# VH-VL binders against q8ixk2r445to577, part 45

Target 1, 133 residues: q8ixk2r445to577
Amino acid sequence: FFGMLQNKGLTDYCFDYNPPDENQIVGHQVILYLCHGMGQNQFFEYTSQKEIRYNTHQPEGCIAVEAGMDTLIMHLCEETAPENQKFILQEDGSLFHEQSKKCVQAARKESSDSFVPLLRDCTNSDHQKWFFK
Below, E stands for the ipSAE of ESMFold2; O stands for the ipSAE of OpenDDE; V2 stands for 0.75 times the mean of E and O plus 0.25 times the DockQ between their complexes.

## First folded at step 1 (VH-VL)

Design zc8 (framework fv_zigakibart; at its last look DockQ between E and O 0.05; V2 from the best seeds 0.00; counts 0 for: pae E 4.5 > 2, placed apart)
Fold by ESMFold2-Fast, scan of step 1:
Structure zc8 (fold): chain C 133 residues (1-133), chain A 120 residues (1-120), chain B 107 residues (1-107)
Amino acid sequence: as target 1 above (133 residues)
Amino acid sequence: QVQLVQSGAEVKKPGASVKVSCKASGYTFTKYAMHWVRQAPGQGLEWMGYINPGSGRTKYNEKFKGKATMTSDTSASTAYMELSSLRSDDTAVYYCARDHGYSYDTFDYWGQGTTVTVSS
Amino acid sequence: DIVMTQSPSTLSASVGDRVTITCRASQGISSYLAWYQQKPGKAPKLLISAASTLQSGVPSRFSGSGSGTEFTLTISSLQPDDFATYFCQQLNSYPRTFGQGTKLEIK
């Protein structure tokens, strides 16, 4: 699957990655932004290795969650996907991070009015359900 | 000073079409989704659909698919909702409402409403 | 579709009263709920978002609580300007759905 990764519960919000410096693609947090339909910073690929890959810039990035954290950050992709970069897209649309046993939820960014994807305890909320468009 | 101003009341015959406008001011029109909500006389609120003015993307409530068409004009900062093949049960007040988006994803500003009356 | 049920449908009260309106969702919606006030002939006005977050400019006598399937809107000391119809709305799923409304009228 590939395309713009949208949240089922929100009003047309997509995964968005816009690093401030294109010469340093990694280390920044993935955000949610109103879908623009143009790909670019909102274009992601879900791979057979359960990665969420970003390749608008080079080198390619893979979304990861560090141990004990709940934020999704961009890391360099590896030849063999490490466990912290693996997300299971379930049939119901939930995006399950198996290493932490948590689900990706559209959530309010702490101290901010912005939405971001965060790991949360799994619920059956549509704010935890995602699809490619 | 966010403001949504809708077009005036309409009286139509069955089978006609009507196009309601909603002009936005006081914010960047393309950064917030615009929703349409219907309220039949003496009844509650029904969500009809939304348009994302920045992309033109729309989402409709199944009940209004084939009946309502939403469009927008970014140069005029105006959203439109057209009802086709009008019947008496389309008589209602139609509201546009801005989706706050980021933090609350709820309808923070509403137009004053447009009354559409369908009668023979 | 998620069904939102409000109770009561009509509530009679006097100025100074504490009133509570309840909203129930047919399935869990976490805290993704908003409350609106509508006066006759006027558009709805957003009062509360995220179940309990009071909107700027809304009097502090209004408060919201609840999560999951049970939600409450409370007006701690009713004022004349508060006689209106109140609607809850779930923000968890599309289509967005509203409760049937609670009409707050003078006793």
Scores: ipSAE 0.408, ipTM 0.829, lowest interface PAE 3.0, mean pLDDT 89
Fold by ESMFold2, look of step 4:
Structure zc8 (fold): chain C 133 residues (1-133), chain A 120 residues (1-120), chain B 107 residues (1-107)
Amino acid sequence: as target 1 above (133 residues)
Amino acid sequence: QVQLVQSGAEVKKPGASVKVSCKASGYTFTKYAMHWVRQAPGQGLEWMGYINPGSGRTKYNEKFKGKATMTSDTSASTAYMELSSLRSDDTAVYYCARDHGYSYDTFDYWGQGTTVTVSS
Amino acid sequence: DIVMTQSPSTLSASVGDRVTITCRASQGISSYLAWYQQKPGKAPKLLISAASTLQSGVPSRFSGSGSGTEFTLTISSLQPDDFATYFCQQLNSYPRTFGQGTKLEIK
């Protein structure tokens, strides 16, 4: 799948990645932002290896969750996807992180107007449901 | 301070159209989605849809697709909702309401409402 | 669509009373529920988000509780300013839906 990865429960929020420069795409947190489709910040690809790739110029980034963390962070993609970069996009729209056995939820970033995707215990909430546009 | 000021009351004949405006002030207009809610006389609240003013993206309650059209003018910080092919059962108060992320998608500020009356 | 059912539809009470209004969802909505107050001729006002989080400027006599399908708005000691209609709203899914309202009247 390719495009904007949108949350079903929030009002028009999509995965967004805006690194400080194009040559340093690793190590920054993925956020949620109002869907706009302008520029390159909101384009992601869901691959056959169960990766969520940041669709920019090289080098290509893959979303990961570091051990013991709940934050989605950009790592470099690898030839074979490591376990911390594997997400299952279910038919019901849930986005399951296989290694942690948690689901991606839209959560409010503390002390801000912004939302971020965070790992949480899986529920039936539409705030844990996602789809590509 | 955040304010949403709506256009004045309208009296229309069946078959006509009406365009309600919602002027926003006191915040960055493009940062928050704008929702529209109707309230028939003596009745409850019914969600109609929203517009994302930054992109122009919309989502409609299926009940109001084809009835309502939501637009915005970012230079005027104003959202609009047009109702077409008015019928007597479109008589209601129509509110705009701001969606604020701090309140987890709740409607934290509302316009004063615009009464639309459809009669012959 | 998720149906929100409020009870009672009308409630008569006196200043100083403890008042409880219930909202039931037709399916689970976690804690994605808001409460609004509406006075005659005015727009609704947000009181509570996330089922239990009191909005700034709302008096502490208001409280909310519940999760899943059953939710409660409580006014611990009713004041004259509290006579109004109260609505719940679910925010789990689109379309957003409201309860039909509870009119709180002076006994």
Scores: ipSAE 0.293, ipTM 0.792, lowest interface PAE 4.5, mean pLDDT 89
Fold by OpenDDE, second read of step 2:
Structure zc8 (fold): chain C 133 residues (1-133), chain A 120 residues (1-120), chain B 107 residues (1-107)
Amino acid sequence: as target 1 above (133 residues)
Amino acid sequence: QVQLVQSGAEVKKPGASVKVSCKASGYTFTKYAMHWVRQAPGQGLEWMGYINPGSGRTKYNEKFKGKATMTSDTSASTAYMELSSLRSDDTAVYYCARDHGYSYDTFDYWGQGTTVTVSS
Amino acid sequence: DIVMTQSPSTLSASVGDRVTITCRASQGISSYLAWYQQKPGKAPKLLISAASTLQSGVPSRFSGSGSGTEFTLTISSLQPDDFATYFCQQLNSYPRTFGQGTKLEIK
């Protein structure tokens, strides 16, 4: 699967990544932004290694969750996907993070009018449902 | 490139009000929250609050509620902070700082600061 | 409010020295920690976000580490341009709070 990763509950919002330096793509948060499909900020790929890759840049980035965090952060992809980079996109649309045993949920940022994907306890909320478009 | 340009230094008498401006450029003004931070002479940094220009939502440090009022003009890409009932201990440099939406809301760009001096 | 405590408050060092500044949080803040550099008469400059992410344009001699309640900023080999005041900031909760600062002076 590849393309825009869109949330079901938070209508018209997609995964979005825009590193401040195109030559240094790691270490920043993945956020949610209105789906526009323009540029490279909203193109992601779900791989057979259960990675969510940001592959519009080289080296390729993979979404990771750091210890103690509930945000999605860009790391470099590795030959063998580390445990903190493994996600299961389930048939029901839920995006499950294996290591934390939590689901990715669209949530509002406190200090902005924007949104972010956050790890939360898994529910049947449409805010935890995702699909590639 | 992102720039935050603040209004010039102000000298006020006790009891007066002052309104500091912060003009933003180089990015979508409504997309990022704007924070205000003060620094008294020889002192550290103190967070005052933020405004979301897109929605107008604000959040204040309890310490500055009633003292500071944050507003914005989206058409001018400018954030404002008004200080009322000025006292000598309001003397400080006041900074606007952009909320970094992709980096845990760190303050990635700062205005040059506005010195507000309150003296009788 | 989360209290951020830096140590030392003042640090005297020489060019070429390895220096370390510590920041402690009164409660766990995970990796929601930033470091800023401020020179006299200037606004703070963001150096490091997320406890260890070096900002673009910042020399590699700067590094940040730590999580939870204890964090460190390290300058591997101090340069003349590095003499300034450094602040940590927690971004875990509101109100945002800063450390009191560490003034790095030339010995």
Scores: ipSAE 0.501, ipTM 0.864, lowest interface PAE 1.0, mean pLDDT 94
ESMFold2 (binder alone), look of step 4: mean pLDDT 92; pTM 0.945
OpenDDE, look of step 4: ipSAE 0.344; ipTM 0.820

Design zc9 (framework fv_zigakibart)
Fold by ESMFold2-Fast, scan of step 1:
Structure zc9 (fold): chain C 133 residues (1-133), chain A 122 residues (1-122), chain B 107 residues (1-107)
Amino acid sequence: as target 1 above (133 residues)
Amino acid sequence: QVQLVQSGAEVKKPGASVKVSCKASGYTFTKYAMHWVRQAPGQGLEWMGYINPGSGRTKYNEKFKGKATMTSDTSASTAYMELSSLRSDDTAVYYCATDYYESSGYYPFDPWGQGTTVTVSS
Amino acid sequence: DIVMTQSPSTLSASVGDRVTITCRASQGISSYLAWYQQKPGKAPKLLISAASTLQSGVPSRFSGSGSGTEFTLTISSLQPDDFATYFCQQLNSYPRTFGQGTKLEIK
């Protein structure tokens, strides 16, 4: 399925990716921003391979967990999804990362008033529940 | 500093409508939700809903659907809450509050406006 | 909706006392709980977030504890400024819900 990936607990914030350079979409952190309902930088697709794809660009980007970190960054999609790019969207809305056994949580970026999705220990919090709209 | 300032007290007759304002300052108005909370005389706090000023999107507590309407004016950094078809049981203090201050990934209500008293009497 | 229940509804105490207020959630809310203090004619003031994180500027005599469904607010040595009504609020899900309040009165 596809659309704007929204957080249930953080008021009207969506996954957002706005790379500074349209010719290089790799390596920048995925952020959370107020949902606009206009697609563009907030339009994602969840695939049968458990990827979260950024489809507004060619080649397509895939959200990945940064090696050794709890942050989500953009990488190029591969023919077969690697483990760091696989997120299980569970029935309760949790976005579970199998490789780390952690869940994606809406959080404030350290020392900033910006918001980002981060890996955290799984809880039944609405801040770890996501849905497409 | 971050501050919310509400409009003054209102006295209305049954059947009238009232519009309460909440002016924000000291932060980016469109980045944070503005919540509305009701407190009837001698009673507890009841969440009415929120508006996301950046998108205009609203979420209402089911109890207030059809009674309350939330809007915002981004150029004035002001949120509004309108009550229609006023009845005596709408007499209460109405607060606005934002989720600006965060602690460890939690978004409690802080700061709060000073409150607007709405009295409905014949 | 998550129902928040506070006990006691009214508490009488003297300056210097240790007082404890309890808040229970009808379902698990992890640590997504805040405590507010409200004085007559004033807006609520945030005291504690994340069940136990004391807000800047709030006196150290205030503390919070608990997780899941049971939470407590403790004032270790009651001062005159502490006579007020205290509310808990769950931040886990919408609609946001508050406890009915605990009124702390002079004995």
Scores: ipSAE 0.008, ipTM 0.607, lowest interface PAE 9.0, mean pLDDT 86

Design zd1 (framework fv_zigakibart)
Fold by ESMFold2-Fast, scan of step 1:
Structure zd1 (fold): chain C 133 residues (1-133), chain A 121 residues (1-121), chain B 107 residues (1-107)
Amino acid sequence: as target 1 above (133 residues)
Amino acid sequence: QVQLVQSGAEVKKPGASVKVSCKASGYTFTDYAMHWVRQAPGQGLEWMGYINPYTGKTKYNEKFKGKATMTSDTSASTAYMELSSLRSDDTAVYYCARGYYGSRYWYFDVWGQGTTVTVSS
Amino acid sequence: DIVMTQSPSTLSASVGDRVTITCKASQSVSTYVAWYQQKPGKAPKLLISDASNRATGVPSRFSGSGSGTEFTLTISSLQPDDFATYFCQQYHTYPLTFGQGTKLEIK
């Protein structure tokens, strides 16, 4: 799977990674923004290792969740995917983070009132359902 | 330098169609979305939609679906916007404006000079 | 659709004045707001993006602020070239929408 990772509940919003500092590609939070269909900052690859990879810039980034956190952060990819970088894309569209046993949900970011993907308890909400477009 | 140059003014009768062009120069045409914005005389700006020149995919403001058609010609670095079934309230200046998918968000740093479309009987 | 409402619709001022234009969104747009200047017969020109980031080549007397639903464009010391119409734009939600415009007139 590859393409723009779109939310079923927030139908105009896609995973987006475009950090302000081009000299530091990793360490920033993944956001949701209006789907534009042009790839680049919204182009992700779902790998056989259950990674969500961002390869628009070098070195390649892999989405991760740090222990005790609920935000999705861009980290460097590793030769063997660590548990914090593994997401299972379920048949129903749920994106399940194995290490935390939580699901990725489109949610409002408190500090800026924009939308971001966050880990939440798994529900059958359309805000927790994702698909590649 | 980066420029967007639009076609000249058009005068049309109700029921006709008009096709406005926007020629890009000074940048890689396929790296930017081309948006269309209209402005009726003495009025504000109204977003119509955009085309992705790399894929040919379009996104329309619902208000203009079935009314406006956006296309592009990558070999000529030119975007087009065709408006059909013209009514007098389609009288406006039509602007093309670029948005960069690698920048933060959909704001417009470069605009065409505008094309005046007048619809009258 | 998100409605962007500017106030005032018209503003009369003199060279050297400090002027403030306000833009209100009908629902939160975070900081996804741009400001444009338009002179008669010309295309709009980008002044501010992301609520407060001044565009390249725009004089320092222009500044933007705000987040959520209320945004402000300030011109600290008005110059003759600044008499124009100003528009705010949100890019948080489709369709993209503009304010109705604020016409800045010479007193």
Scores: ipSAE 0.085, ipTM 0.750, lowest interface PAE 6.1, mean pLDDT 89
Fold by OpenDDE, second read of step 2:
Structure zd1 (fold): chain C 133 residues (1-133), chain A 121 residues (1-121), chain B 107 residues (1-107)
Amino acid sequence: as target 1 above (133 residues)
Amino acid sequence: QVQLVQSGAEVKKPGASVKVSCKASGYTFTDYAMHWVRQAPGQGLEWMGYINPYTGKTKYNEKFKGKATMTSDTSASTAYMELSSLRSDDTAVYYCARGYYGSRYWYFDVWGQGTTVTVSS
Amino acid sequence: DIVMTQSPSTLSASVGDRVTITCKASQSVSTYVAWYQQKPGKAPKLLISDASNRATGVPSRFSGSGSGTEFTLTISSLQPDDFATYFCQQYHTYPLTFGQGTKLEIK
């Protein structure tokens, strides 16, 4: 699967990655933004290694969850996907992080009108449902 | 004033090991991959691999797997490359180089001054 | 591995001359090619990226062109500071590879 990764509950919001410098692609947080389909910042790929790759001209960026964190951070992809970069996109639309055993949920960023994907306990909320568009 | 400063020249016997250092300054060390490139006397440039200082993950040229080991110390903003089981044909100038991620993969916008490693009996 | 072949290996020219160095890839590398300048005892210096994008601080007399398998570096009017060895590099496919170099010397 590839394309815009859109949330079901938070209508018209998609995964978005826009690093300050395209040559410094790691270490920044993935956010949610209105789906617009322009450029590369909203294009992602779900791979056979269970990675969510940032679809630049070269899909070298992979979403990871750092130890003790609940945010999604961009790391470099590896030939063999590390455990903290493995996700399961379930048939019901839930996005499950294997290592933390939590689900990705669309949430409001603290003290902000912006939104971010965060790891939360898995529920049946539409805010934890995702699909590629 | 972005710069990379490497350790001094090394002279080693065959079978020995050597560890070259590369200290970065003028930028956030963990934001860029650090690559290593060697150049034998009078020859061209050969890419050896890189390390991601942020994650610690490495990618090697197959030719140098088992020969080169790349590490980094973020607290010191320093990258290291160790060469093992040195042979005469390992004699070369070794460069660290900051990887710039272009439209695809890497080119190198900042280079260390190079470290000469000489292997002789 | 992708082989980058430069021509000529050695080039003699005079100040003020227009010179062109060619790099041919063994397979298509799109526009993922960089050019470097290296002087004796010094590290390489980036000149061009993405086949035609001049790096910051590089004089306008340097230009790059090409796509696919054939690339060129051109110096419109040689200056004394330009006599050095030049290398091309592809970053389309791992492992990253360089040309064997072109030594530009004074005639």
Scores: ipSAE 0.014, ipTM 0.652, lowest interface PAE 7.8, mean pLDDT 92

Design zd10 (framework fv_zigakibart)
Fold by ESMFold2-Fast, scan of step 1:
Structure zd10 (fold): chain C 133 residues (1-133), chain A 121 residues (1-121), chain B 107 residues (1-107)
Amino acid sequence: as target 1 above (133 residues)
Amino acid sequence: QVQLVQSGAEVKKPGASVKVSCKASGYTFTDYAMHWVRQAPGQGLEWMGYINPYTGKTKYNEKFKGKATMTSDTSASTAYMELSSLRSDDTAVYYCARGLRYSDYTYFDYWGQGTTVTVSS
Amino acid sequence: DIVMTQSPSTLSASVGDRVTITCKASQSVSTYVAWYQQKPGKAPKLLISDASNRATGVPSRFSGSGSGTEFTLTISSLQPDDFATYFCQQYHTYPLTFGQGTKLEIK
C-alpha cells in the first residue's frame, strides 16, 4: 500500500512529515495534518517488511518508536527492518507496533491546535483505525 | 475581534424547512470548523455537527443525519444550517460555535448569539 | 455515547462563597473537558478548556481540575456576576456531549 495514511476517527487528518531542517531529514516527530491530497510530505509507503516509509527526501526514512517512548520518530531505513520500525496494519484498520505491542492512535497535543500519532494501549477506537487513500 | 452573528428568530409551521445563517468576522473563515449546537427550552446543549469550511466536508451527530444540512459560503464568510420536515420538538435555540482549527474533537471558543426557531401550528 | 453527569443540578450560594460543581463521564475522557457559563437569554461562554486551562479574560477565581472520569469547576469567591448555569463538555469521543447543566442561584 502507498499513499496518504488517513485516520478514521480524526477525519481529514493524515500522517505528515515536514522536517524543519533540510540537512537532517530524520530524527523529527511525525505529525498529523489536514489531508491535502497532493502526496509529498503526506506520501507514505507500507512495505512488505512492515515499514512505514517516507520517500519524499533522501535519504529514505522509516517511522520508528524508541523503547519506552510513545512518539513516532523518523529514522533511517535499514536493509533489514528492526523491530522498532515494524507496524502491522491489521484487518480492522489498526496499526499495531510489533515491538511495544501497542497501537498507533491519533491524539491532540495538550493545550495545542496540533495533532500527532502516539502509541497507546490497543482499543477498538476509531482514533486507532487507519487507511491508505 | 472574533464575532459570529446569526440570523433572526423564525416561526415555522410543522413540515416546513428553516435555514439559519452564521456570519463570521475577525478571523480567517477557512481556518476553523463551524459547529452547530441546539438548546431546547429549559434543556441542555446538544451537539448537531459541523462543517469544515476549507474542505466543505461535514460530520453529523447520528441523531441529525437526514434532518440537518450544513453548508458554507467562503466568499461571504457565512455558515448555514438547514432543518427539514420541522416538528414541534425542533423548537429550540440554535447556536453556531467555532471549533478548534484542525480537529473534530474540539471545545468552542466563540459562539453566535443564537437563533430561536419556534415550530407551531 | 459518553454521558456527562453534573452534580448538583441546582446550587444555592451567597456572594463570597467557595462553590464546586462536579462533572462525571461514563467512561474516561482523559483531560478533554471544557466548562461553559451561560446567562439567561445569552450564548454559552468558554471558561475552561483541557480540564484546567482558563480561557482568556476569565477571572482567576474560576479554576478547573480532574482527569479520567471526574472533573470539577471551582469558584473560589463567588461574585454577583457568577450566578448562571454551568455546563461541562467532553471532546475525547464522538459525538461531542455536554452535561445537563448546573444552575447556580442566589441564596
Scores: ipSAE 0.006, ipTM 0.569, lowest interface PAE 11.8, mean pLDDT 86
Fold by OpenDDE, second read of step 2:
Structure zd10 (fold): chain C 133 residues (1-133), chain A 121 residues (1-121), chain B 107 residues (1-107)
Amino acid sequence: as target 1 above (133 residues)
Amino acid sequence: QVQLVQSGAEVKKPGASVKVSCKASGYTFTDYAMHWVRQAPGQGLEWMGYINPYTGKTKYNEKFKGKATMTSDTSASTAYMELSSLRSDDTAVYYCARGLRYSDYTYFDYWGQGTTVTVSS
Amino acid sequence: DIVMTQSPSTLSASVGDRVTITCKASQSVSTYVAWYQQKPGKAPKLLISDASNRATGVPSRFSGSGSGTEFTLTISSLQPDDFATYFCQQYHTYPLTFGQGTKLEIK
């Protein structure tokens, strides 16, 4: 699967990554933004290694969850996907992080009009449903 | 399996203080903000504020600043709300309700059973 | 503060009826509206979020619609268990605010 990764509950919002430096793509947080399909910021790939890959740049980035965190951070992809980069995109649309045993949920940032994907206890909320568009 | 269990009913005199507790279970306590909502007899619902148990950040409805103080104990998975300088018009059912972590704007998917606070001379 | 004006305040209906409750916001709240059901002596129960998203376990006879300043909760065929008070809520702007409520009674 590849393309825009869109949320069902938060209508018209997609995974978005826009690093400040195009030559240094790791270490920043993945956010949610209105789906526009323009440029490279909203193109992701779900791979056979269970990675969510940001492959519009070289070296390629893979979404990871750092220890003790609930945010999605861009790391470099590895030849063998590390445990903190493994996600299961299930048939029902839930995006499950294997290591934390939590699901990715669209959430509003505090005191902000912006949104981010965060790890939360798994529910049947549409805010935890995702699909490629 | 998510449950919010509140402390029992309180009867207080004017000028007194009361502290209501809300014990959470069935989910990671620090992953969700805990909000407080009151309902006066026969009246509607009023949002009072919230606490983020992870960061300790609080936000209050201006109407309840100086009246309500929200705290939490992560080791006990419990949120607290203290009401000070109680007046008769503070008589109401007080609910804790689960919101979202890192979100000031939220709906409430789980509620405590409510705590009745009665203020009378 | 954003005022949520709910109507009607009281509604009498019979089992099997189609009923509609309206909530009007004093300014646009996009789709950041939730609906709750409350029975006497009980806490509110979430029915709808994001104006039209039915919460888990909520019967399909409940539906929500609207955007901007006008929102509606509809019960397509009223059941005995549905007689209660209903509230709308906006979560677009602080402070979070609720409608005055609509008491749905047996006709």
Scores: ipSAE 0.037, ipTM 0.720, lowest interface PAE 4.0, mean pLDDT 92

